# VHH binders against Profilin-1 (pfn-1): the designs that were tried, part 26

Target 1, 132 residues: Profilin-1 (pfn-1), of Caenorhabditis elegans (q9xw16)
Amino acid sequence: MSGWNAYIDTMTAAAPSIKRCAIVGAADGSVWARTEADNVFKASEEELKTFVALFNDVTQVPAKGADIEGVHYVVPRTEESLIFGKKENTGFFAVKTKSAVLIAVYEGPNEVAAQVRKAVESMQTYLNNAGY

## First folded at step 1 (VHH)

Design p11 (from p1, 13 letters changed; framework vhh_7pa5_2)
Fold by ESMFold2-Fast, scan of step 1:
Structure p11 (fold): chain B 132 residues (1-132), chain A 127 residues (1-127)
Amino acid sequence: as target 1 above (132 residues)
Amino acid sequence: QVQLVESGGGMVQPGGSLRLSCAASGFTFSSYAMSWVRRAPGKGPEWVSTISGSGGSTSYADSVKGRFTISRDNAKNTLYLQMNSLKPEDTALYYCARHTYYYGSGSLKPTDWFDPWGQGTQVTVSS
């Protein structure tokens, strides 16, 4: 079992509306930890490699959107270390740290999205401070 | 100020058991994974076990797997290590540590990612 699961547990406890999430390597998209069993994060290795490469130039992402778990999301705008997307009542937040990318997929309205964003950004800050 | 205080160490014969405790203060205990780390005389620190903030996942060093059990009581801000079937090679000063990073992809030394460390509790296993 992955030792990074503690961070997954922390994020899902802080934002129960997170349906699936993962922590992956920023350089190659390798999975460090993900939700499992009934909430398994299903992105392929190739999809994750493509996704983390989006952080090399986030300004191009709104024109193209982003794919996670085979679902194409509209990306309305980005910030330097943040990509987020929407598809109807589902969405995601992805943040880059020094060596990792955190991805959280959620379901619900804008009020729920705000809670998920806060949880993901809090973990981003924590990992950056820890040197990751 | 973050503080960790270990207790429960002592002297036991091979095959004996001990339960270590770690009282935590100064941070939201349930938000952090916690680890047990030991240092034997003349050796560097060795990671022993980790438990997630929720208690939902645990991991163990190969040398202690099947003999040691890590647990936590988040209502009491306390971490535990139940040590069974103790061996002379388990003799060490045992520290609890707030985990900043679990063992993961490409990582070699979980002990490099712990902050803070407690003062330690001595475990001596001898005949």
Scores: ipSAE 0.000, ipTM 0.119, lowest interface PAE 15.5, mean pLDDT 80

Design p12 (framework vhh_7pa5_2)
Fold by ESMFold2-Fast, scan of step 1:
Structure p12 (fold): chain B 132 residues (1-132), chain A 126 residues (1-126)
Amino acid sequence: as target 1 above (132 residues)
Amino acid sequence: QVQLVESGGGMVQPGGSLRLSCAASGFTFSSYAMSWVRRAPGKGPEWVSTISGSGGSTSYADSVKGRFTISRDNAKNTLYLQMNSLKPEDTALYYCAKSLGYSSGWRTPHDAFDIWGQGTQVTVSS
């Protein structure tokens, strides 16, 4: 457990519909912190390396979708620092900061997704302001 | 209980190199991300670099990228900062810091840190 686990705890507390999440390096997808034990974030290092590289050209992502924890998500659109996707009752939001990518996987309807997005974007703003 | 002790500072001429060390005790060192933060005279603290608990991920301030290298030895509970191509503007008191966590309203890297050491002085002048 790194000191970055406090940020994981904060995100999950802010949006209870987050089932799993991680903070990874933007350059290489290396895990800084992730949810553990019964709700462990199970993406492989290779999957995360591929995923963070999507932020190099987010315009191509809606055509391909995105894979997280071996699950393929439909990505309806992207914004410069935001990738989000949906698959049935599950979804994710991923945001890029200067040095990190925050990934939150949630379960619930579209109304729940708005709460998760706000939590992730709030943390993104905080980390950018803190120089990360 | 938790203690961070920096060393390795000193005086060096522009273009020179220094290696800073931080000895940590009182907590499970490998479980925490560690950072270097500096404060120049009359200025607020400035984040320099962070390394993950495992050492697998590092990040740097734009002002030091390509010149400084952060590393750690978890077996020795020690954090390092290798500083190359030093410039007068690198003159500052350098602190070792353990990550604190998120808090609404925090705006700078120093607000994100639980524990700061006493610091080690780096002076770059001819």
Scores: ipSAE 0.000, ipTM 0.131, lowest interface PAE 12.7, mean pLDDT 80

Design p13 (from p1, 17 letters changed; framework vhh_7pa5_2)
Fold by ESMFold2-Fast, scan of step 1:
Structure p13 (fold): chain B 132 residues (1-132), chain A 127 residues (1-127)
Amino acid sequence: as target 1 above (132 residues)
Amino acid sequence: QVQLVESGGGMVQPGGSLRLSCAASGFTFSSYAMSWVRRAPGKGPEWVSTISGSGGSTSYADSVKGRFTISRDNAKNTLYLQMNSLKPEDTALYYCATQGYSYGLRSHWPTEGMDVWGQGTQVTVSS
């Protein structure tokens, strides 16, 4: 059975304001692990494939925004391996590693956003160091 | 100091038109993509349109495609939004925003998660 669920648990424990999150393949958006039950991450296969392809040229993303779980987010800016967006009181952080993309959807004010970003970037560093 | 100043808002009837302007200063305007973002009372921001630094590429939210036109005059450091066929649903405070800078003048506009935003200009569409 896949051990990837342990990383989802680690991320949500580090930032309790994460409402839903997933770890997906960077090449195809295939789900390796995601939150389930009352916090199920609802993105379709096609949406995730489209989303991970945004990392091929992040400079184009602020012009169009990004869609996650059928919600359109304003993307104010990007960094080489980071896309983040905002929609009302909700937002997301997505980071790319060598083999994966980590996506965390949160709700709350900017103090919450900073905590979520830190948790996602910490996991990104860990996975990169582990060869993923 | 990076500064953005919006103008051109007002009250208009459905089907009417308005032209918004955003005067930019304190940075190399032509090097940055610029966006229009709107915020209805009690709601979060909704992206409206973006234009590349050169003006050669534009994109629009589905809700405004065919009705709004974004443009810029790099010689005047000014961004524009031509709004035609206005609907009541377009009623909002309209902001212009840059990529790559943080807006730090007001503490309720957090810097780490926000690009440079202006003070906004109010558009009200009602009969």
Scores: ipSAE 0.000, ipTM 0.116, lowest interface PAE 17.5, mean pLDDT 79

Design p14 (framework vhh_7pa5_2)
Fold by ESMFold2-Fast, scan of step 1:
Structure p14 (fold): chain B 132 residues (1-132), chain A 127 residues (1-127)
Amino acid sequence: as target 1 above (132 residues)
Amino acid sequence: QVQLVESGGGMVQPGGSLRLSCAASGFTFSDYYMSWVRRAPGKGPEWVSTISSSGSTISYADSVKGRFTISRDNAKNTLYLQMNSLKPEDTALYYCAKGTSGPPPLPPSTEDAFDIWGQGTQVTVSS
């Protein structure tokens, strides 16, 4: 088992509304770990490379949105090292660390979105402190 | 080729100290978390300690907390284990184990399957 898989498990346990998630390389979008089987994170390598490049200038993302798993999300605004969006009953939070991007796709109302954001930001802080 | 070479083991009386070293080669040492694992006669492998690639995150098995200190020198591609207040129960063959790239798992793995195990170094604590 990859050491990164345990981090996926930690995030999903902290926020059960996370349906699919992944940890990918910030430079190239390469997958380090992701949810599998019935909850498999289905983004292509090309899509992930495009997605992580959005962190080069997050201020431009609200104008064009973001694509994850072939789904186009409206991104209402961004924060430093944070991109998030909503589409109907689904949403995502993505955060950049020193060397990784964490992406969590969730389902549920706005109340559960706050829990998902907290879980992702907590992991971001932990990984940054661990040198990632 | 990947190599891990453990050294520093020996015989010591209870309460004594030993410092183990693991020299790594054949891979980018600074990209991987590293662990110490031990195997006592007739028992399965037991995880001892893990250190992240940068050295910022460290964890220990409950049986060794407060007595053992793990550290690494990425410039020298070397992993260390300082063992203090040794007990007869610490008698085992100690292995340097290569993790995966990235942070160590949460919780630390106690499984006996590791990518690479060195030849081991014997630690015997007896009176």
Scores: ipSAE 0.014, ipTM 0.239, lowest interface PAE 7.7, mean pLDDT 84
Fold by OpenDDE, second read of step 2:
Order: C-alpha cells, then sequence, then structure tokens
Structure p14 (fold): chain B 132 residues (1-132), chain A 127 residues (1-127)
C-alpha cells in the first residue's frame, strides 16, 4: 500500500457518505491510491485518463456530463478546479491539485454533498500547499 | 469542548527515557491524524512525529527517528510518545496536536496544519 492511501483514509473519515475514493495523476489519470476491499474504486485507467482531461476545459463538462466507474453523471456546473456530478441519490466530487485529481463518489441525500465537498477541498488545499 | 491535555514530561539525564501522553476529548479521536510538535527556547516549532487515524501510517523527524515511538489508543482517546536515548537537544515544550481534515504536511510549515493544540508538557534533558 502506497503512502497515498493515508489521504484516502483521511477523506473517507471526514465524510462518511463517501463510498469510494481515488487519487490519480492529473496528467494521465494514473491511480496513486484508491479505496479497496469492500469499496473498491473501479474506474479503468482509460476512463480516468478521459476524466482528468475534463479539467483542461471544465466549461464544456456540463454539456456532456462525466463518467466514473461506468456510471454517467449529470454535471450541473463546474468551477476552475472542481467538477461534481449527480445521479439519483449518488454523486461525485472531483478536485484538481497541481499534480493530482481527487475523486470521491458518495451516496446519500443532497444534504451530504456539502460534507463531501468540504472533505475533498480540504485535501485539495493540503496537497496544494504540500506542492502536489 | 475539544481539548488536548499532555502529561508525562519532566527532567531526565542524557540517555534517559520519558513517555508522554495526550488525552483527547470533545471530538472523534479515531478519525484524525495526531502529531507531536516541540518548541525549544528561542526556537520555532519543530515537528516530531505524526500518526494516522488507524495508526497504520507513521512518520518521524530525522532528529528523533530510531529513538522516539509514536502510538495511539483509540479506545482510550490517548496519544503517546515514547522517548528513548534522550539528548540535551531534545529539551523542549512538547505539544500534542490534532490534524485537520487532512494529514499535516511533513514537516508542517505553518500552525494551520493543526486544528487543536494542547498546553504542552515540558521535557528537560540535562546532566
Amino acid sequence: as target 1 above (132 residues)
Amino acid sequence: QVQLVESGGGMVQPGGSLRLSCAASGFTFSDYYMSWVRRAPGKGPEWVSTISSSGSTISYADSVKGRFTISRDNAKNTLYLQMNSLKPEDTALYYCAKGTSGPPPLPPSTEDAFDIWGQGTQVTVSS
């Protein structure tokens, strides 16, 4: 297990509604860490490569949505370093750092979304300050 | 109320040992990274050690590696620092620090890396 798993654990602990989580390279979508065991993050390398590329132009993402783990999510809006999507009682938050993309897939009512966002953005801030 | 209370400090001779404890309350202790930070007189804070929520990830400053051991008991909401082979340069006020929603940077560059601090326990190593 890589040292990056510690960051996965931190995010999942901060937001219990997070079901799966991954840290991937922003350049190529390579997996640095992901949830394992009963909550395996299952996005393929090819899918992740496509996903991280969305950050090259986030303005186009709401029009086409985003796919994670074979699931298509509607993306209501985007921010410069933030993509989030929704599907029924599930969703995801993805934030970009200098070198990484953090992805958290959550399940629950809309009210849990704020906590998930806070978790990934906190990690985003930390990693950016650390040079990642 | 969130609180950290350190104990176990004292005066020892070089080569001696001390075991510090930090009692946590007011938050879910098992969900956060915990750290030890020390401040010597006239010096800035120096990171000593960090331990993850489960204890599976541990890191040490080079200055204490091989001599200090960080551990935690989540059932007791307590953080520990076993200090062996103490040196005069280990003399400092030792703080227990709670991580924020993420792990602290290593070493921490600012106090913003930690959410809550204890009052500190004094460790003095002198012949």
Scores: ipSAE 0.020, ipTM 0.298, lowest interface PAE 6.4, mean pLDDT 91

Design p15 (from p14, 15 letters changed; framework vhh_7pa5_2)
Fold by ESMFold2-Fast, scan of step 1:
Structure p15 (fold): chain B 132 residues (1-132), chain A 127 residues (1-127)
Amino acid sequence: as target 1 above (132 residues)
Amino acid sequence: QVQLVESGGGMVQPGGSLRLSCAASGFTFSDYYMSWVRRAPGKGPEWVSTISSSGSTISYADSVKGRFTISRDNAKNTLYLQMNSLKPEDTALYYCARESPPLPPPGTDSGSHFDYWGQGTQVTVSS
């Protein structure tokens, strides 16, 4: 139960506005860790495989959007190794590291989006430096 | 296979000293933060100390600060805990533990994210 779950705890402590999050393998979308119980991250294996493949060409994503937990998000733009989306007052940030993709889903006013992005990007930097 | 083997425990009088060793094999020891964790009879595990992969960053539980020193020898794949001014409250099984992933996450408390533990070595402080 240990290992990657500690990283989920770190991200949610840094940004309490994160509703659900996961760390998945960049190659195949396999779940390494995710929020559980009342905050369970509900994306299927097939959905995550499709999602991580979006990082093969992020420039095409704004035209199609992205699906997470069966919800279709509008992706207004992408950046290097960063996909983010919005649907009304909900949104997500997803970042790719050497071996992983971090996904955080949030809900709230615009101020929470900046805090969630900061938490996810901080973890991305940390994991890249650790060789993941 | 990942293997951690502790040694150096024993019986000692209050105020005495012991040095624990942990021999690591089956992984690149120099890539990992390493910790000592102890478990007293009838209690849960208590984190004692952590050392970074290079040895440059070290932290201790308040209960052992100033008395214990953690160190490592990456050439020998060995972790050490020098225990001075031992107290009866230090009586416990002492475990060598590997952090997972190789580095602890930013802002997390050391002692909550270990993926591999040794079998433990008994330290008994009594007169």
Scores: ipSAE 0.015, ipTM 0.164, lowest interface PAE 7.2, mean pLDDT 84
Fold by OpenDDE, second read of step 2:
Structure p15 (fold): chain B 132 residues (1-132), chain A 127 residues (1-127)
Amino acid sequence: as target 1 above (132 residues)
Amino acid sequence: QVQLVESGGGMVQPGGSLRLSCAASGFTFSDYYMSWVRRAPGKGPEWVSTISSSGSTISYADSVKGRFTISRDNAKNTLYLQMNSLKPEDTALYYCARESPPLPPPGTDSGSHFDYWGQGTQVTVSS
């Protein structure tokens, strides 16, 4: 465990609909922290490497979607530092900081998405201000 | 001016206990995550523990989990580290450090978790 786990806990506490969460390196997808125990974030290293590379050109992501933990998500749209996807009653938000990508996988109706987004974007702002 | 001053260090025998304190001033203490970091002789810095602004979120390094307890008193602008069941490998200079929001000060390392830290307090565990 590292200090990064505190940020994982902060995000999951802020949005109860978040089931799994990870902080990874933006350059290579290396895992800095992730949810564990009953809610293990299970994306492979190879998958995360591919995922973080999506931020190199987010404009292409809606056409092909995104895969996390072996699950394919439809990506309705993207922003420069934001990728989000949906699959039935699940989805994810991924935001990019200076050096990291924060990924939150959530479960619930569409109404919970706003709280999840707020949680990850709040952490994004915090980390950016901290230089990460 | 931001200031962090550690105290409470000393020499104890294995199995002993110490309680470190960090007095913070010059900023709104309750708005910041705070951490303890230690540096053993000949080793690099090692993260020990972090506590969120409100104290609701806490994390520990595996090496100290179950033995150390981080806490804070925002009314007193003080961070604490209760260290129980101390081991020789806990011997180190212990630093109080402030997490780096909302903006890092000019000239600081933007890649660091922390923007301010104290001078440290020495903890020595020896029989």
Scores: ipSAE 0.020, ipTM 0.365, lowest interface PAE 4.9, mean pLDDT 90

Design p16 (framework vhh_7pa5_2)
Fold by OpenDDE, second read of step 2:
Structure p16 (fold): chain B 132 residues (1-132), chain A 126 residues (1-126)
Amino acid sequence: as target 1 above (132 residues)
Amino acid sequence: QVQLVESGGGMVQPGGSLRLSCAASGFTFSDYYMSWVRRAPGKGPEWVSTISSSGSTISYADSVKGRFTISRDNAKNTLYLQMNSLKPEDTALYYCAKDLGTAPPPIPPSESMDVWGQGTQVTVSS
């Protein structure tokens, strides 16, 4: 395990509704760490490259949505360093740091989304403070 | 003042064992992730292992997995690294490090660890 895997464990522990998550390079979508075993994060490199590029202009994302792991999500709105999507009882939160994008895919009622967001944003803040 | 003091280093033959200790003071030890980092001659810092505040989450570098064991005693404010099956490649100055936050440090470790000890030298040679 790399040090980045520990961050995956931290996020998943903070929000039990997170099914899969990944930490990827903001520049190229390269996978630094991801959930594995029974909950493998399955996004391809090409997909992740496209996904992280969404942060170059987040204002356009709500109009076209976002794809993760071959699943298309509706994106209600975006923030400068935050993209989140919904599909039925699933969704994702993606936050951008200086060097990374943190992606968490969750399953559950709408009420669990707040906890997922808090988990990824907490990690975002930590990494930003650490220079990442 | 936050302080970390490593001990337990020395010279051993390949296949030998050492147990490092890190005495922490000046902060609430039990609230922070702790890590071991090493620096070999002529190389940059290499992350070795991290342990969560409670000890429930542990991670290792691939190069030491299965041979090293990180642990902590929060009552004693002490971090440990049990090193077994030592190899010449393990020769380095070993640092105890406190994370900036309450999460494990990213790689490279120098960017997320706000306090390092002075280090303890580990030399593995025949």
Scores: ipSAE 0.016, ipTM 0.286, lowest interface PAE 7.2, mean pLDDT 90
Fold by ESMFold2-Fast, scan of step 1:
Structure p16 (fold): chain B 132 residues (1-132), chain A 126 residues (1-126)
Amino acid sequence: as target 1 above (132 residues)
Amino acid sequence: QVQLVESGGGMVQPGGSLRLSCAASGFTFSDYYMSWVRRAPGKGPEWVSTISSSGSTISYADSVKGRFTISRDNAKNTLYLQMNSLKPEDTALYYCAKDLGTAPPPIPPSESMDVWGQGTQVTVSS
């Protein structure tokens, strides 16, 4: 198993409300690590290439939404390195680092969303400081 | 449960050859990119080579190009690394890793490789 799986484990331990997550390459969407088994992150290689390309111009994303694991999410707004979306009781947070994109899918109310966002942003800061 | 077992290492003289094997179980081997990574004494881990799920896309670190050949046998769930023209600089513990995507991921900043298996030791000396 990849040493990047330790970072997946760190995020899910920090926010148990994360249902599925992945760390992918910012340039091509290649999977470095993802949750597996009962919590398998199901995005295809093609979908991830499309998704990471959204970070080339995040201002266009709210008009179109975003697709993760075959689910279309409404993206209410974006920040420079953050895309988040919602669909009913399901949502995601995706953050870009220097070399990676972290994606976390969760289910639950706004309080759960805040916890997941904090975990993902903490990992983003850690990886940026480590040069990734 | 994912399990990777490396074998085939040993001691060899400069210019010699070794063939490493990695036996995979607990996942659909033919669906995944596979990689070889090594850790030399006193150094951090270094990516060596990656092969696509079908075997059609292959990449190598500059330090091993022309000398090493990665291959796979999906019917046997086995990954191989043929190492020719071995140099003292190739002395390292060699690991195989399950890899998803079109390019090898960078080595994590922790330097620790949480890989399934203990790796296989290759020592090149005269």
Scores: ipSAE 0.037, ipTM 0.432, lowest interface PAE 4.5, mean pLDDT 84

Design p17 (framework vhh_7pa5_2)
Fold by ESMFold2-Fast, scan of step 1:
Formats: sequence, structure tokens, C-alpha cells
Structure p17 (fold): chain B 132 residues (1-132), chain A 126 residues (1-126)
Amino acid sequence: as target 1 above (132 residues)
Amino acid sequence: QVQLVESGGGMVQPGGSLRLSCAASGFTFSDYYMSWVRRAPGKGPEWVSTISSSGSTISYADSVKGRFTISRDNAKNTLYLQMNSLKPEDTALYYCATSGEPPPAPPLGSDTFDYWGQGTQVTVSS
């Protein structure tokens, strides 16, 4: 299943606490690659379209939170191209590149969140440098 | 069977130019994004450039931007890379590739793309 799957594999190898992740189109939320099998990322097309639209104005996101895989996350703050949230022991980091949005859902304490953020931001930098 | 055959490599002096070609067969070339990827001895693959199926969307690695031009001829199933102002750092085996995704992923390794050619060697030295 073609070239973007290697990115999923690379992110999950870099941060093993990532339970599910996906790479989606920034314009429409179309799935380019996602975790499958035991760790399938289950967001609907409608939910992903809504989610990527949050990057049009990230300043509005903390007031309403974000929904991923039918789970509502509290978003404490945002950065220009970063949305992150928490729901009990589960969290996510999502970053926007020129043409993509990377979403990683993880489980664990704050110590593993730092590793997940680093993995996602490193991939964001790589894709932006590649023109994506 | 998908086949990609690169040609046009060779030895040139710094500041010289080369034009690489990639002949594609076994798939509908006009439906696929195409990329050039290079590998220097002892290093992993480095993405160079990508062109959309129609040729309207093009991207380049920062290291080659302004010096290299990617193009395609869908009637001839051929991808091109015009390389100008060549530097010793451009010395590498050059591959063409397709990933089958919209858009194709930049390479993290050879398994990042669905299909690779055998490559064509470019050596820039005085």
C-alpha cells in the first residue's frame, strides 16, 4: 500500500506510545495513509473534513475542543500549525504542513506525550522541507 | 509489469549540465505523479523533485531548487530532469519512482515508493 505507509511506520517506530495515526490531505481531510489492523484509525471522512478545517483558524479551537474517532478532546491551547488535546489517559497531536495534516493518537502519561510531539513535529519539518 | 528505465547520467565537471530521462512502461503513466530520487554512496535515498500527473504541480528539494527542472511527456511515457549548475554534492545514483498515492510521498527509503528503476549514475568532478 504505497509510499505514505512508510511515514506511518516511521512515526510509530519513533514513538511506540502512538496507538493510531494518519496522514490526511490538508484541503479535504482525505486519507493518504493510516494505521491498520489491530490499530486502525477510525475517523470518518466527514469528521476528518471538519478536523482539518480547524487549521483555518486555530485560535477558535480551545473554546470548542476537537473530535477524533468520535472522541471529544479538550484542547488547552494551540500553536500556529499545531493542535493537541487530552481526554483522560488518551491524547493526540496534529500538525499541519503545506499540503498535509499528521494526526497521532497516543495513550500514556505526560512523559510519552513529549516523544509523540517530537516525532510528529520532526515529520512535519521533513514534509515541509520536501514541499508538502 | 511496471518498469522504469533511467538514462542520461554521466561524468561532468562542476558547473556543467545533464538531462536525465526515465522511460516508463507497464502502467498508465499519465495517471501517476512521478519523482526523482537520488542516493549518494554510503547514504540513504534523498528526494529531489516531484511532478503531478498533468505536469501542473511541481516541487523541488531546497538543495536543487533553481538549478534542476523536472518535466514529463505523457505521450511518450517519459519523465525528465534537466540538471544545470551541477555541484560535486550532486554526485549520486538517480532513480525515477512512482508511489501511486495522491500526492506521492517523498522518500524515507527505497520502500517509500511503489516502483523504482535501476538508476543512472551522475558524477560531478573536476
Scores: ipSAE 0.068, ipTM 0.512, lowest interface PAE 4.8, mean pLDDT 81
Fold by OpenDDE, second read of step 2:
Structure p17 (fold): chain B 132 residues (1-132), chain A 126 residues (1-126)
Amino acid sequence: as target 1 above (132 residues)
Amino acid sequence: QVQLVESGGGMVQPGGSLRLSCAASGFTFSDYYMSWVRRAPGKGPEWVSTISSSGSTISYADSVKGRFTISRDNAKNTLYLQMNSLKPEDTALYYCATSGEPPPAPPLGSDTFDYWGQGTQVTVSS
């Protein structure tokens, strides 16, 4: 799983506003890699299992919101393989690949969101090309 | 000692073809995923293709899909890359590398792969 850390590093480097990041299995929410040290991604296994299941029907997510690391986020809308949420000056972007979900939690004004989205979607594209 | 030796590179015109080979030794070749990676002048390394141990799983970068074909012969400890419809942007030093899961992540570094060769130069120019 150590190899997945490179993807974490790439995403965090691409968007400085990302505070925490994780790559998890799309099927079960198992953690493949996550930010650690001073920026530990702290979502529980049960929470991640629930979260990745949201991609089974993204159309329902705006009505429910999404929880990450014990924090409830409002989800304004969803796209296919994309869930994003907001809470005050924080938010998250989550994208689904064939086998993984990439989650990035960011802090900052709304203007930073575009860069975060680009970072995770770029990685999404790369992984999809690789068959993951 | 693990050794990967690439060959088959050269200069071709756009639209031309080349077939790269990688001779592996010093490890159980058939147990490893294998990849091709390239580095173009002035650019960072770029992942090209990966093939599973048995050859049953194959993936390509979008930039080479439909033009390149990765294959392997485990009996000969050899990895191949058939490159057709070559473009100037395919010009690069091509490396053979051991790989596994996950696939290499950008940017690629020396620690991305367990082992890789010295590379073979491919130049596509009119």
Scores: ipSAE 0.032, ipTM 0.360, lowest interface PAE 3.9, mean pLDDT 89

Design p18 (framework vhh_7pa5_2)
Fold by ESMFold2-Fast, scan of step 1:
Structure p18 (fold): chain B 132 residues (1-132), chain A 126 residues (1-126)
Amino acid sequence: as target 1 above (132 residues)
Amino acid sequence: QVQLVESGGGMVQPGGSLRLSCAASGFTFSDYYMSWVRRAPGKGPEWVSTISSSGSTISYADSVKGRFTISRDNAKNTLYLQMNSLKPEDTALYYCAKEGSDWLFEDSTGPEFDYWGQGTQVTVSS
């Protein structure tokens, strides 16, 4: 949806190292907005449904890892509403709000990861305050 | 100035046990997740285990589940790894890492590795 695309634009402006991102429904993984064209976020419906279900019990995720866009990420730890993972020079941060899950895939070193996490957490706070 | 000093390594036979310690200074230890990471001869770093700041959330690599136990003592600023039923494939240099450190996984290659201290050597052989 076009309204939700503004939040994608805000996140990518705050952290230009985000390669691809999406905002999906927390209940079913349905895509509300995602990066497009050369930066299209291409996770399948089945994968997203599986991914958002991980937030039902984040403590189990480090044992299994997480799959995004057909890439298996090792998840070293989780926080109550945060799952993040790494594979080589790529990684992701995913945060859950009341109604949504925000997923940002990035490429780069740990300094880049810190900026991406800040952008995603800032948007999480904003959406929670907006009732999402 | 963050410092992490690992100790407790040594040589043991298969089936043996060792307890590793990591003494932390230069930061508020009780505020951070802590991890153990290892590097086998000729291989890249492999994540072993992570423990949350309070100790309430713990995770392990599949290769060490049921054999290793991570713990922490926030009053002493110390991280521990109890290693039981050691196998030859556990032979590695073991490092502790603070939250925010970039640890490389088994399939990772790159310059993002950042460990403090020289680690502690664990050798499992006959």
Scores: ipSAE 0.000, ipTM 0.152, lowest interface PAE 13.8, mean pLDDT 80

Design p19 (framework vhh_7pa5_2)
Fold by ESMFold2-Fast, scan of step 1:
Structure p19 (fold): chain B 132 residues (1-132), chain A 126 residues (1-126)
Amino acid sequence: as target 1 above (132 residues)
Amino acid sequence: QVQLVESGGGMVQPGGSLRLSCAASGFTFSDYYMSWVRRAPGKGPEWVSTISSSGSTISYADSVKGRFTISRDNAKNTLYLQMNSLKPEDTALYYCARDSEGFLWDETSPSGMDVWGQGTQVTVSS
């Protein structure tokens, strides 16, 4: 039903190593769409509000890290519209568009991380071009 | 003082084997991803392999898959590279490196390597 679920499906098809993902509002962290059932993205509303606010000043994030689904990730560096984190065999990529933040949690080695980043950045470009 | 010291290099014939070691000191070895990187004569640095802090996640360059095995002993603060079926094109100076980026390392970039050792020479020739 949700129109935004089609973008979740597109991202997970592009990078099957994405374990869980979500599209949330950039202003408030409200969930527009997320993976469900066995792949449910479990972040609370409070956590997502805190997370999207990190994009207001990404330069401060590497010093503190970031929390997603109650898991604390080390953030090695950031780019203007990209936050990514690592914790052993898991990690995430989060990108900001004009009105949304895309979050993808994955599991796997460095080659998998590179593929997930590519998929998330491709969707970011697509949504920005579509006016989101 | 943060330090990495490689050893175990030498001269071998094609098809031979060598085991490289890297002794780490001055930091909590078990907290870091570790990598092996090599530099062949006249070439830039090329990534060989990466291992996660626990040892559960491992990646290899396509040129060494099936021949090299990376491992670590966190109790001894030591990184290893077992090199089998060596080829002349494996001739290089081999460095161990501390990898703060971990998950972003791929075959096209040495990004995230923040501490390097001196290197140990491997020469494969008839």
Scores: ipSAE 0.000, ipTM 0.150, lowest interface PAE 11.8, mean pLDDT 81

